# VH-VL binders against Crossover junction endodeoxyribonuclease Hjc (hjc): the designs that were tried, part 4

Target 1, 126 residues: Crossover junction endodeoxyribonuclease Hjc (hjc), of Archaeoglobus fulgidus (o28314)
Amino acid sequence: KGTRFERDLLVELWKAGFAAIRVAGSGVSPFPCPDIVAGNGRTYLAIEVKMRKELPLYLSADEVEQLVTFARGFGAEAYVALKLPRKKWRFFPVQMLERTEKNFKIDESVYPLGLEIAEVAGKFFQ

## First folded at step 5 (VH-VL; framework fv_felzartamab)

Design b4 (from b0 with heavy chain Y105M)
Fold by ESMFold2-Fast, scan of step 5:
Structure b4 (fold): chain C 126 residues (1-126), chain A 124 residues (1-124), chain B 107 residues (1-107)
Amino acid sequence: as target 1 above (126 residues)
Amino acid sequence: QVQLVESGGGLVQPGGSLRLSCAASGFTFSSYWMNWVRQAPGKGLEWVSEISSDSSYIYYADSVKGRFTISRDNSKNTLYLQMNSLRAEDTAVYYCAREPSYYEMDTSGYLDYWGQGTLVTVSS
Amino acid sequence: DIELTQPPSVSVAPGQTARISCSGDNIGDYYVYWYQQKPGQAPVLVIYYDSDRPSGIPERFSGSNSGNTATLTISGTQAEDEADYYCQSYDSSLSYVFGGGTKLTVL
């Protein structure tokens, strides 16, 4: 189920000009690992993949911290990619996530701020 | 080869009932969501109803809700549309169409193969 | 609630590029699909997921979708491309919605 969604996102990333790989066994690794890593020669991404039927999406502090730790070490930008039914994948830089007492979340106020894959591909930082 | 063959159309009076069938072959019918789409003579396409592979999810256009019932029999590879309380505005060619699904709750939401259609005329 | 608007007709000369628009509020947040229908025939899927072509559909067919408008583009239009074209996406409740259709004439 999750495998199918991750594979679907992998195809979309390749179509957008990224070389991308799914990190096999990421859930059982003793070290920080994202679900997907991608690069297009200019932008490099560490991606945590989520599919939900409705908002809000909650992510544990540990999940976000592991993603950020890997991204910093790898030289990549940390993103959460979220799929809602019949909508396109949306990409959320971890800085966009709303912090709660014990979790991070994407709710109805944050969701519209998410980036489409084409926007992520064209993003530039000095 | 994927084939969808509709049948059961005909002339019916307002207030009457009719049941359409769609015989599927050339693919694993039980793995696909199925749809009915209609087209009034000389008009555009209008979605009517959708049913999941196991009948757990069923959706209807507001214009037919409460009057039409979609169902399927996976053992017979057949999709049905029971139409009750028919109105003149239900006059249309009714198409059976296959919907690929890569997600349990989120169908891909497009129709990759269509049948030839069956004409339903509601008139006195 | 969402309504997909297409021009009723588009005319092009053979070999020219045809562009058919499909407009709807925030349509770029959803995938768009395009169907070709010739007289007396069932619709045929020509574009899915905004821009992908099914096997057997000529390379001259392409699509795009952003903001409030999706576009079907047929480059080097052939006589056999003369047909009605329908866009399809979803309303806010995720039900199927079809555009009103565009009659493409190749003269």
Scores: ipSAE 0.090, ipTM 0.712, lowest interface PAE 5.1, mean pLDDT 87

Design b40 (from b0 with heavy chain S31D)
Fold by ESMFold2-Fast, scan of step 5:
Structure b40 (fold): chain C 126 residues (1-126), chain A 124 residues (1-124), chain B 107 residues (1-107)
Amino acid sequence: as target 1 above (126 residues)
Amino acid sequence: QVQLVESGGGLVQPGGSLRLSCAASGFTFSDYWMNWVRQAPGKGLEWVSEISSDSSYIYYADSVKGRFTISRDNSKNTLYLQMNSLRAEDTAVYYCAREPSYYEYDTSGYLDYWGQGTLVTVSS
Amino acid sequence: DIELTQPPSVSVAPGQTARISCSGDNIGDYYVYWYQQKPGQAPVLVIYYDSDRPSGIPERFSGSNSGNTATLTISGTQAEDEADYYCQSYDSSLSYVFGGGTKLTVL
């Protein structure tokens, strides 16, 4: 599921100047595995892709830990890319996620802080 | 060859009712969300209503909510708009338009193919 | 409640660049779409997803969207580009919203 919207995100990444690849069969891999890996020669991303009807989005501690572990080993920044209906993709560095006892979340307070793809590409100065 | 053909427009008195139809061909109708958009004489486009591919999601503009009902029959490849309690301000060309989708929780959010429209005139 | 504001008219000489704006609160957080409508005809999609062109739409059409303003740009404008142009996005309830339309006149 979700392969069609993941492909659309892949196209958006390529248009923003990233070389990007979708990781096939990630659900059965014994090793940490993001949904998408992308790089533009300056910034390298390990991306967990999520689409939801509404907030909040919850992520298990395990899936965040696996994303972070892969990112560290690969030399990439760990991001969650979130799509809400009719809104653009937003990118959330894992450090931006709200931590709970055993989970992480993006809620109404965190969502506005998400980055546009061009900001993630490093084309804009703070 | 995608085709959308509207019918059912005409002259109707205030307070009256009218049912519009949109016959779709050249694509798998049941895979697409469908919309009605209207345009009053000399005015701009105004969105009226939207229906999901399986009719589980239905939305209306505030101006028509409670008076208009959108529906579809996937076995006949036809979209409908039942218009009740018509007012002079409902006078417009009514367009049937197709909305692509790319995921269960989201649509493309745009109208890629439009019919030629059917004129509804509400006047005594 | 969100309103999309377009200038009612824009005039340009043949071969010059036309720019049509579409302003709305935080419109850059949503995709914007542009439709061309010629007299007596149904609207035609000319830009989708802010900046993409459908097959068959001339390369002179381009779009952008950031902050509170989306823009449709027509480079090297031709006589056949004379039409009404409508932007489309969403209100806060995610319902379709159209701009008021811009009449492009090519002298």
Scores: ipSAE 0.242, ipTM 0.772, lowest interface PAE 3.6, mean pLDDT 88

Design b42 (from b0 with heavy chain S52N)
Fold by ESMFold2-Fast, scan of step 5:
Order: C-alpha cells, then structure tokens, then sequence
Structure b42 (fold): chain C 126 residues (1-126), chain A 124 residues (1-124), chain B 107 residues (1-107)
C-alpha cells in the first residue's frame, strides 16, 4: 500500500518533470530521511508521504523536525504529500501545517490550500 | 484476453425483479473492483453501483438505493446485480465494467474494460 | 449537487482539431477519464488520469484538467473518431459521475 503509493507518486513526479527517488530504509535509518527526494533543476523537494481515508491528518513534531532538518541540509523544500480516496495528491509546505501542542495537522480548512504537483513544479510560471 | 459477458436481461413488468450476471475471464477477477453502468436507449451513461474485491465496500447511485443489490462470487468469477421494484425508468442496456484497484480504500476510479451489455426492458 | 456539463455536439472536418469540454465545480481536484462509444458498441477508455493514454489509443488523443474544466483534444481528427464521448469523474460523495456526452461528427 504505502510502497505502492510511493511508487505512484514517483510516476506523478516524473511526469511533472522531476527526477525522483524513494529513500530506501527511511523507517530504520539513524539519520533524518524523507520518503522521497525530487528535483527538476529549479526546485528540490524532500517529501513525507501520507495516505489517509479521511481528515484530519496528524504528524508528530518529531517527524516534521526530521523532515525540515533533512531539507535544510540537502537544500530542498520540505513538503508533505497527502493522498485521500479518489482525490489527486496534494502537496503541503510544512509552513502550511497547523501546529497543535504536540503535533501538526492538516484538516478540512488547510486541505484546500494544498498545491497540485504542477504548481510545485512551477509549470504555471510563464 | 480480458472478457466480460453479461446475461440475465429481458422483458419484465413494473414492480418486478430481475438478476443480472457478469462472467469474467482472462484476468484475476478477485483482484479487481467491479461496476455496473447503464444506458437508456438513445441516452447517456449512468453509473449504477460498485463493489470492491472482497465486498467490504459497496456503493450505489441514489436512483437505485434500496432497490438494487450488487454482489460477487470470486470462486465463480461472477458479478451480480439483483434488481427489485423495477420501474420503466430502469429500462437500459446494463454494462459490467472492470475497475483497476491498487488500494483497498482508494480505487483508480475508472473503467478499463466493459462487457457487451445486456438489455433490460421494463414494460407491461 | 454538481453535475458534469459537456456540449451535446461538436463537428470538425477531417484533419482538424476537435476539443470536447467537461465542466464541473473544482473538477481539477479530481481525476477525469474519457470514454469513446461508437454506435452499437460498448464504451472504450481513451484517456485515464486526466491525460494518460491506454495502450492502443492513438497519440492524437490527449487530455487536460484544471480548475473547473477538463478537455479532450483530438488532433488531426480521422473519420474513425466519429463517436459519442463521455467524461467521468466524481461527485462530492466520491461516487462516479458521467458527463451528458458529446456527439463528435467528422464531416
């Protein structure tokens, strides 16, 4: 499931003009690692991949901190890519997430603000 | 080759019942979500119902809720549509269609192969 | 509730580009699919995931989807492309919804 979604997201990223790879061992690495890294020569992304049946999505402060740490070191922008049933992947810069006492979240108010892959790729720049 | 063959259509009176079958071959039936889509004579396509691989998720169009029941038998590679309380407005060619599914709670949401259809006529 | 609106008919000369629209509120948030149906035949999938072509579908078929409108484009239209075309997406309850269909006539 998660692996298939990650592979599907890789296909979408490549179609949008990104070179992208899935980070092997991200769940067991001693170092901060995103699920996917991608670049198109202009924009570089560190992506945490999430699938949910419904909102809200919660992310721990630790997983967001690790994503941001990797992104800064790599020179990439930190994004959460979220897949809901029958909807397209949406990309959320970590700055867009709502902070709670212990967590970050994407709820029904944040979800519509998410970016489509073409927006992240900068294809709307003429 | 993928093949879907509908059967069970025919003439039925208003208020009557009819059961449609769709025999699948050429693929692993138990790995796919399945759909029924209908088309009234000279009209457009109207989605009727869908069922996932293990029957744990079933959905219906509002126009048929409470009257139609979708089911499947994976051991027989067969999809069914039980139609009760039939109305003249249910007159249509009923198509069986395969839906690729890679995830239990999120389908691809499209129909890659269709059967030839079976005609259901509701008339006195 | 939201419905998908297609023009009832489009006419083009052979070799010309046909464009068939499919309009719905925020349709760009969902994937759109296109089906071709010739008289007396079952529908055939010609575009999936907004813009992908199934194996065997000619390169002249392409699709796009953004905002409130999805478009099926047939470049260099051939006589054999004459058919009814249906778009498909989802309503707010994530149920399938089909457009009303567009009859493409190639003169």
Amino acid sequence: as target 1 above (126 residues)
Amino acid sequence: QVQLVESGGGLVQPGGSLRLSCAASGFTFSSYWMNWVRQAPGKGLEWVSEINSDSSYIYYADSVKGRFTISRDNSKNTLYLQMNSLRAEDTAVYYCAREPSYYEYDTSGYLDYWGQGTLVTVSS
Amino acid sequence: DIELTQPPSVSVAPGQTARISCSGDNIGDYYVYWYQQKPGQAPVLVIYYDSDRPSGIPERFSGSNSGNTATLTISGTQAEDEADYYCQSYDSSLSYVFGGGTKLTVL
Scores: ipSAE 0.273, ipTM 0.773, lowest interface PAE 3.2, mean pLDDT 87

Design b43 (from b0 with heavy chain Y57W)
Fold by ESMFold2-Fast, scan of step 5:
Parts: structure tokens; C-alpha cells; sequence
Structure b43 (fold): chain C 126 residues (1-126), chain A 124 residues (1-124), chain B 107 residues (1-107)
């Protein structure tokens, strides 16, 4: 798949206590496939990875539905991991995405609600 | 093996101009973003300007915007800073610094190698 | 706009742990980097991406960044660690911003 940025996200996930793997051949597979699958023995993630120069980020309804379908079958939570220039990776549960008539999006109002990797790992106490 | 060597500093009067150069060696210069960072005598670091590998992205600190121009010549492995309308507060050691390229839309956002600096003194 | 605040000085005895803070509104939303500068020398990167060490930087250097404060931690501080330390992040326009610097004295 991609080279440096996906490896860096894998490193961030491993630092947060997750075992994580890139899904090779996801673009060729006829079945729903996320970009990354991660688990720490308690929490399991199916992650769609996005890099954008600026907001908004649009995701097709099909993309989100496939991610959710895989996550449900695997027993994982569905997330979009978004990287903007010079900012940290933000993790967005698919439930957090703003729904439009045909698409989903992360815009300036949704972006600040994104979670840090440590929050996704459950390291913060309520 | 990475080396950055600044030159062109000196004494200049307020309102004057100077052109700084930074000669790069030991790496593929055309693949890296480059920065200028300055430090007034006995003071802290202050970022001045940034230029992308292909010169399509250029940024300046508000304090120098409109007066300074950053540029580069990839065929000569050289970074430049043209400083116009110099003020006493521009007196500083000017460092050339390399910024690793991370990927297409994002640089690493940090400076991994710095030159030794060149002193610019703006005084009457 | 993010303004990064560091204590002007920190003093520690040899072998003790030094902690240098870098405070800024929502600094935890941005990566933080740390540079060491010894007298008469150019700065040297000691921490990148909040907590990662460049090759050649001793393991006693570590970093963290959460909420409004980033911290550089030097465990078992040695005489050669005496230097000025600067944190660096970004403002809302994604321009580089440096902290005011902290002079670490090891005595």
C-alpha cells in the first residue's frame, strides 16, 4: 500500500499498545477490507486511512458501509484515521462522521471532536 | 555527511539589504524542504522562513513578511535569503536548517540538521 | 495563536531527573519537537514527534505531549546535558513557533 505514512501510523499504534497490520491487496479484493487492522487484546479496530491537505474530507457511503461491514464481521470498531499537514493523527468513529444525503464528511466542525490514539486505546480515565 | 554552510552575513545599516546563502552537501538537496531560523545575541530561536523542495510552497514569519524573500537553486544545491529594509531587530545569527520531507501533503515539520550560522548585524 | 512558554531555567544535580515544560493552548493537538543548543554551537534535534529520539540521542532523553503541556525529561542527567533547550510546534497557520528556551544547569 502506501509507504511512509502508513508505516508511521503502524508505529503510533504499536506505541499505543496495539498490534497492527496493513491489509495487503485491499484495492484488488472483492470483499470489504480496511487499510489497517489493530488490536490490543481488549479493543479491536478496523481503520480506513486518509491523508488530506485540507478539510473537508469526503467519504462515499459505500466506503463507510464497507468499513462498517468488515468491522462488524471481525468484531472491531470502525474508525477513519485522518492526517492533516503538521497535525497529529485523529481517529474518528464512523458514528462521528457528518452524514449528507449521499456522502459522509469530516469538516471544520467535526475535526476537533476526533480522538487521539491514546483515547482509542482506552488509556484515559473518565 | 550532511553539511550546511551559511555565508553572506555582515554589518549593514538600517534600511540596507543583504543576501544570505546556504550551501548544502551530502544529501539530495532537491528532495528536502529548507528553513531559515535566526537567533538574536543572547536570545532564543525565531523561525524566519520555509520553502518546499520545488519552491511551490513558501512561508514567512509575520515579522519579515514583505521584506525577506526565500529562494533556492536546486541545480547548485543552494538556499538563499534576500533581506531588504533591514531593522536593528533583525540583528541575529541566521541558521540554515533542513526539514525532512514526510510525504506529498505534509513535511515532517522539524529541523534535523542545522548549519553553523552566519551573523547579521544591523547597526548605524 | 499558540505561544509556547518554557521556564527560563531549570537546575538539577548530576544523576537526577530534569523536566522541562513547554506550555501552549491545545499544544497536545500538534506535534512537539525539542532542540538542544550548547554555547557557540548550532541546535541539535533531540526529540521529534513528541517522544521519538533521533539516531545517536541517548535513551535518557524522552518526551511527552498532552493537553496544554509538553515535557522533555532527561533521566540520570549528566554534565554534558547542560545546555539551552527549545521546544518547537506550530501556530494556527501552521508556521513554526519556538518556545523561549530553558537553560539547564547541572550542578
Amino acid sequence: as target 1 above (126 residues)
Amino acid sequence: QVQLVESGGGLVQPGGSLRLSCAASGFTFSSYWMNWVRQAPGKGLEWVSEISSDSSWIYYADSVKGRFTISRDNSKNTLYLQMNSLRAEDTAVYYCAREPSYYEYDTSGYLDYWGQGTLVTVSS
Amino acid sequence: DIELTQPPSVSVAPGQTARISCSGDNIGDYYVYWYQQKPGQAPVLVIYYDSDRPSGIPERFSGSNSGNTATLTISGTQAEDEADYYCQSYDSSLSYVFGGGTKLTVL
Scores: ipSAE 0.082, ipTM 0.714, lowest interface PAE 5.1, mean pLDDT 87

Design b44 (from b0 with heavy chain Y57D)
Fold by ESMFold2-Fast, scan of step 5:
Structure b44 (fold): chain C 126 residues (1-126), chain A 124 residues (1-124), chain B 107 residues (1-107)
Amino acid sequence: as target 1 above (126 residues)
Amino acid sequence: QVQLVESGGGLVQPGGSLRLSCAASGFTFSSYWMNWVRQAPGKGLEWVSEISSDSSDIYYADSVKGRFTISRDNSKNTLYLQMNSLRAEDTAVYYCAREPSYYEYDTSGYLDYWGQGTLVTVSS
Amino acid sequence: DIELTQPPSVSVAPGQTARISCSGDNIGDYYVYWYQQKPGQAPVLVIYYDSDRPSGIPERFSGSNSGNTATLTISGTQAEDEADYYCQSYDSSLSYVFGGGTKLTVL
């Protein structure tokens, strides 16, 4: 993809102790592919990357299903990483997403439940 | 050699108007968000206003909303601040500052280069 | 209503570590930036994205930000570090907010 915010997330993941790669061919591959794959030797992530000016964020059922399919096959946890202007990245396990009639969403009620990168890395867990 | 040069400051009566300019050089002005920040004599920094690279997003501090207007002319590499209904509490050095844009719709939200400032004194 | 609180002054002996705090509700959810201002001069960015240094800023400057407090740390403080320091972040509406400033005195 090669966008600035995807590069920003790669830097933040490496700072948090993850090795991470951007999936360069994700948009053209016929198989399910996330935007980023990351691991720190203990936790492995398949990440769909989103940037929005404002909430709510909608994700199609297909998009979520592809992310989950890849994560299961790879042995990773499926996350949506969301960047809002001037705020830090928030990580949402797909189980946290609200189901709508046709889509999934992150709105004002879900957003505060998102995890900081250090929480995903397990540094603050007991 | 990024340069920001403010001008237009001076003495003005309460209720008066003044227009500040900031001449930018050494970078692609049209690619950056721009800010005005002020500092009253002997006091701290106070953010005043912010404008996106294309002028589609404009924000003001509550203390100046409705009285000040930020604008820019990308063809002239110049930022403006039109100040109306000036009050004694608007007396300050006004700084022009550059804000890097991280990607198309967002800003990094910080000020990497500042001008030297221009003094505005509101007094009778 | 929303504000960033800094101590008005901090004093340190040359070669000692200076720590300047910046407190605000959930400030760790936002990036924090630090500016140095010497008398009669424009502010200079010394820390961005909580902990990164711009090119040309000495290694002795570092930053951190978590929970309700961000901190600027100057290790081995030098006489030329004497200045006013301002933190900057955002209020709940995402507008710029500056701390009240801290005068660092190097005795």
Scores: ipSAE 0.194, ipTM 0.755, lowest interface PAE 3.8, mean pLDDT 87

Design b45 (from b0 with heavy chain Y57E)
Fold by ESMFold2-Fast, scan of step 5:
Structure b45 (fold): chain C 126 residues (1-126), chain A 124 residues (1-124), chain B 107 residues (1-107)
Amino acid sequence: as target 1 above (126 residues)
Amino acid sequence: QVQLVESGGGLVQPGGSLRLSCAASGFTFSSYWMNWVRQAPGKGLEWVSEISSDSSEIYYADSVKGRFTISRDNSKNTLYLQMNSLRAEDTAVYYCAREPSYYEYDTSGYLDYWGQGTLVTVSS
Amino acid sequence: DIELTQPPSVSVAPGQTARISCSGDNIGDYYVYWYQQKPGQAPVLVIYYDSDRPSGIPERFSGSNSGNTATLTISGTQAEDEADYYCQSYDSSLSYVFGGGTKLTVL
């Protein structure tokens, strides 16, 4: 159980100096929860994990709002981690997402603005 | 132990055809993407073609597109490269190489095991 | 149509650190892989995912990749490290692209 790419991201987070866990019951819990929570003593992350073959990536308003709600309550920064084929994981603070009338998206104009894991490990975005 | 053994190389005239085979053993062949990579004498590596584990995705270098056909037979653990309309610049050692799967919908994009290669010489 | 540029040759004395560069526009956005090829032999993967070593590859091999340059570093270079080294990444269409290769000489 659990997807291979989510486990791969856990390994990459640990290599970058984060302690990280996959949240059991993400998607079936009655309460908001992210796919992964991570911390390195300075930075704490609530992460929604996405793998797509191509852009754009669409996220529902509900899933973004649940991620933000959890992050605020937990004291973490809310991120979407996106993996495209043959590219590295990119991390997108939810503030970076383009809001449409009913959804949020990461398209070709937003994607290059995403952060690498090393930047997230040292980044402060309060 | 993973083994990849290429065969079918030889001397062929320009405009001719040749079929290469790569016999795989020591792993579950049907679970891996496979690639052909070539190397002209004294030159560098050049990627030729890539095939998904189920043959649903196939890609070619522009230099061989329309002339070469990659295929596989998972029941025989064998990868093939059918080469048509051969040119002098196709002269190279042709390597069979294994590409690990990374995710459910993503290849790893690298080659972890290579065969010893088979020499194709296109000359009159 | 991004070409990966490597120096054609690098020479080091035994025990010195060898650094082999692989340059391409925004290469740091993609993973880079390194292959070692000795005369008459098939290439051998020595670094994958920028910096990971396959089982059996000595710890003196390391890699990095950021911005426009990836680097293969061999610390305490030994005679058996003499070989051609190729970097590999992807073009904008996500097809495999190899660098031109670097001949490492250990004198």
Scores: ipSAE 0.064, ipTM 0.698, lowest interface PAE 5.3, mean pLDDT 87

Design b46 (from b0 with heavy chain N35H)
Fold by ESMFold2-Fast, scan of step 5:
Structure b46 (fold): chain C 126 residues (1-126), chain A 124 residues (1-124), chain B 107 residues (1-107)
Amino acid sequence: as target 1 above (126 residues)
Amino acid sequence: QVQLVESGGGLVQPGGSLRLSCAASGFTFSSYWMHWVRQAPGKGLEWVSEISSDSSYIYYADSVKGRFTISRDNSKNTLYLQMNSLRAEDTAVYYCAREPSYYEYDTSGYLDYWGQGTLVTVSS
Amino acid sequence: DIELTQPPSVSVAPGQTARISCSGDNIGDYYVYWYQQKPGQAPVLVIYYDSDRPSGIPERFSGSNSGNTATLTISGTQAEDEADYYCQSYDSSLSYVFGGGTKLTVL
């Protein structure tokens, strides 16, 4: 998985007032772990990071289960952060994902419902 | 030093064709997305077209779709714009400009270096 | 097609703050970039990613972008800042779009 865009999302999270860390080696860990963990003293996030050329974005049931499992244990909210070309990052709580028979997805009907970093941070975060 | 030098502009009649070139130097041309942007005399900037570093992605403004073709030759460090079926409204200074990459398929969205421009006049 | 609307002209006295707006539907969902163009010259990038400055651009230049309006702010405006300013972003099809331009006069 490319680390460059995760690093760039870290910068955006810090600018929005979150302390954030990229989880190194998340792809080889024997335990569930997200790509990024962030907190601002009020809100805590477990984030799966995705970049795609176009919609829809599909996530396996296992991917979502692992993200949710970590978030529950850590006391964080589970989010998918999605970057499409030329658009800003959007944050999707896992409850917003559309379930299919085998997968979860973000398609053109779900994408407009995504939150900006400022919305995830709450009203008073800069 | 980054340099972009446009050429090929001139006077052409409506319905005619013209091919613009942009010679790049001072950077790794094959690593950058490239753009054409035009400016009619006394008017504002209008984006015309873009091409990815490997030519996998090409986009055009609606006003030029089907008439203009952007291309590049990375071995010659040159960007091209083939203009067909020219109209009086295409009269402008044409700039080539480079765009840094943000990610493999996503552009940074800004044009950091521009050439000096080449004038295209479409007139009878 | 979506247009980015800028005021055609803005006038300020030296040392005053100039504010140039760039309005477009949901422009805050996209990054905005600002270019300065002096007569007979090619445009020069002065702000990228809404608010970041390229090396060599004075600190008096700043930017913001939220909702339907992006703003270029020049604090303590100097005579050398007199130029045309263009915002640039994207339409809903992700095509590049420039604003109509604003002539800044420092009187």
Scores: ipSAE 0.021, ipTM 0.654, lowest interface PAE 6.5, mean pLDDT 86

Design b47 (from b0 with heavy chain E50D)
Fold by ESMFold2-Fast, scan of step 5:
Structure b47 (fold): chain C 126 residues (1-126), chain A 124 residues (1-124), chain B 107 residues (1-107)
Amino acid sequence: as target 1 above (126 residues)
Amino acid sequence: QVQLVESGGGLVQPGGSLRLSCAASGFTFSSYWMNWVRQAPGKGLEWVSDISSDSSYIYYADSVKGRFTISRDNSKNTLYLQMNSLRAEDTAVYYCAREPSYYEYDTSGYLDYWGQGTLVTVSS
Amino acid sequence: DIELTQPPSVSVAPGQTARISCSGDNIGDYYVYWYQQKPGQAPVLVIYYDSDRPSGIPERFSGSNSGNTATLTISGTQAEDEADYYCQSYDSSLSYVFGGGTKLTVL
């Protein structure tokens, strides 16, 4: 169940100055859909939400392509937001993901490079 | 068959230390997260700590942070809990429990097999 | 941060249906697990992922989880079902949270 974590992230996004919505039916939509879309008037995000107990996190090439396709059409930046136990949310632009032969991943070498919500919000935290 | 056998419990004075061990058999120990869960006499279950298969991730309940240290030796199929600065409130049966590996979209933490426990009594 | 509330005791006659609740704000958005503990014994997992049964657990055990309440249901309760039952979930940091436990007495 991802609903609770998606709601928790939604609250953090609003605190950071974004207007944000959880996309209903994102897992069963016939069209590419992120879990959350957010905007603050200058920065717009399409977010795939992940919770994991440990790394690596794998994302299929199709999953990443669908996220990017939605982001392009919407005019948003594509991010994966990842929560590990007792860690803050970290945001990974899809360009930061490590590509493997068949998929993408966030492993122990990529995880520390993830952005905090304040960095993603830009000017709201300057 | 999965078996977990705890040892090392006993009577200790407040401020003292104990080291608990959990001997695992019947499964590939090095592939599983492991947990310590305790239960005070007549009370409910309280999670204490867990450790990933390779020890790269370790978490503690706030009540034991800075006092307890979880560790494991995969070559000996053994889980440990080093308990320092013990308090009367730490009096409990301490259980070793196995946590299945999380899969791609399954982030749940649950404990599928438990040992019989070892009693730690902190009293003068 | 969630706190899981269980009734301290539930009593049923043999063959009756026992229902043990586990209440927490928006608990239906979390997975819930149930453990059975008999005197002097280790806990045994009886329900995982809200409603699934491990191999060896009788079909009379079932679970549900919706809104603010998860429920363990034991249909046709037998004398050997007398035990303490604990629900378990996790907080947003994936730390384990246990309910206070329910003593089931089969009369």
Scores: ipSAE 0.019, ipTM 0.657, lowest interface PAE 5.7, mean pLDDT 86

Design b5 (from b0 with heavy chain D106E)
Fold by ESMFold2-Fast, scan of step 5:
Structure b5 (fold): chain C 126 residues (1-126), chain A 124 residues (1-124), chain B 107 residues (1-107)
Amino acid sequence: as target 1 above (126 residues)
Amino acid sequence: QVQLVESGGGLVQPGGSLRLSCAASGFTFSSYWMNWVRQAPGKGLEWVSEISSDSSYIYYADSVKGRFTISRDNSKNTLYLQMNSLRAEDTAVYYCAREPSYYEYETSGYLDYWGQGTLVTVSS
Amino acid sequence: DIELTQPPSVSVAPGQTARISCSGDNIGDYYVYWYQQKPGQAPVLVIYYDSDRPSGIPERFSGSNSGNTATLTISGTQAEDEADYYCQSYDSSLSYVFGGGTKLTVL
């Protein structure tokens, strides 16, 4: 059982100049692990990958905390990469997420603020 | 080599019915979403309907909802469009087109190969 | 909802650059695709995912998509590029939407 959207994201990251790898067993690891780690020699990313049919996307406080913990220890920036049907991948720094009492979310007000992969790579303005 | 061959077009009276077929070869039909797109004589392209690889997801243009039914038979590598309650404005060349899959219910959202089309004329 | 607006016609001399626009509200949030159609023939995909070319499509074809406008660019236009060009994206319900088409004439 696999998903083609995860493979597409790896391809998009490599096309944008990142070396990227999917973290095998991230769901069963005893330690905080992102879904993908990526680097281009300048920028390093710890990425939690989400695909949803519609907004809002909710992330538990624990899930966000674990992503941030890994990113801090690894020296990477923490991102959520979100794919909606027929829309481009968007990258959300965890600081951009809207906080609720127990969760974080990406809703219709946050979604437009997300970054495209070229912007995350720093190449869009070069 | 990917091939899509439409058939079943013809002259039909308003209010009539017609069934189009699209025979696919040269690829694993059951792995791809499929679409119908039409083009009225001298006019532009208009999307009609799409169906997922396993028929779990089906979508229609508002102009044909309730009148047209898309279906597929993966064992025969064939896509169908059942057209009921036909109107003069349904007159068009109907194209069968392949849509690459992205995930089980997520598509790539584009049409990479098209058939040559079959003409449907709705006239009294 | 969303309409994709293309100029009805564009004319260029051989060897010149042709630019065909496709305008739609927030079209840059969606991928845009471009199809070439010659008289009596089925459409052929020439650009997918805004800017990628299918195998076999000449490098002179390129695309971009940002804000409210997507553009198909044909550099060094050749006689065989004369055709109708259609952009395709999605409406707010994520249904397929085609532009009205642009007739490219190479004079």
Scores: ipSAE 0.045, ipTM 0.693, lowest interface PAE 5.8, mean pLDDT 86

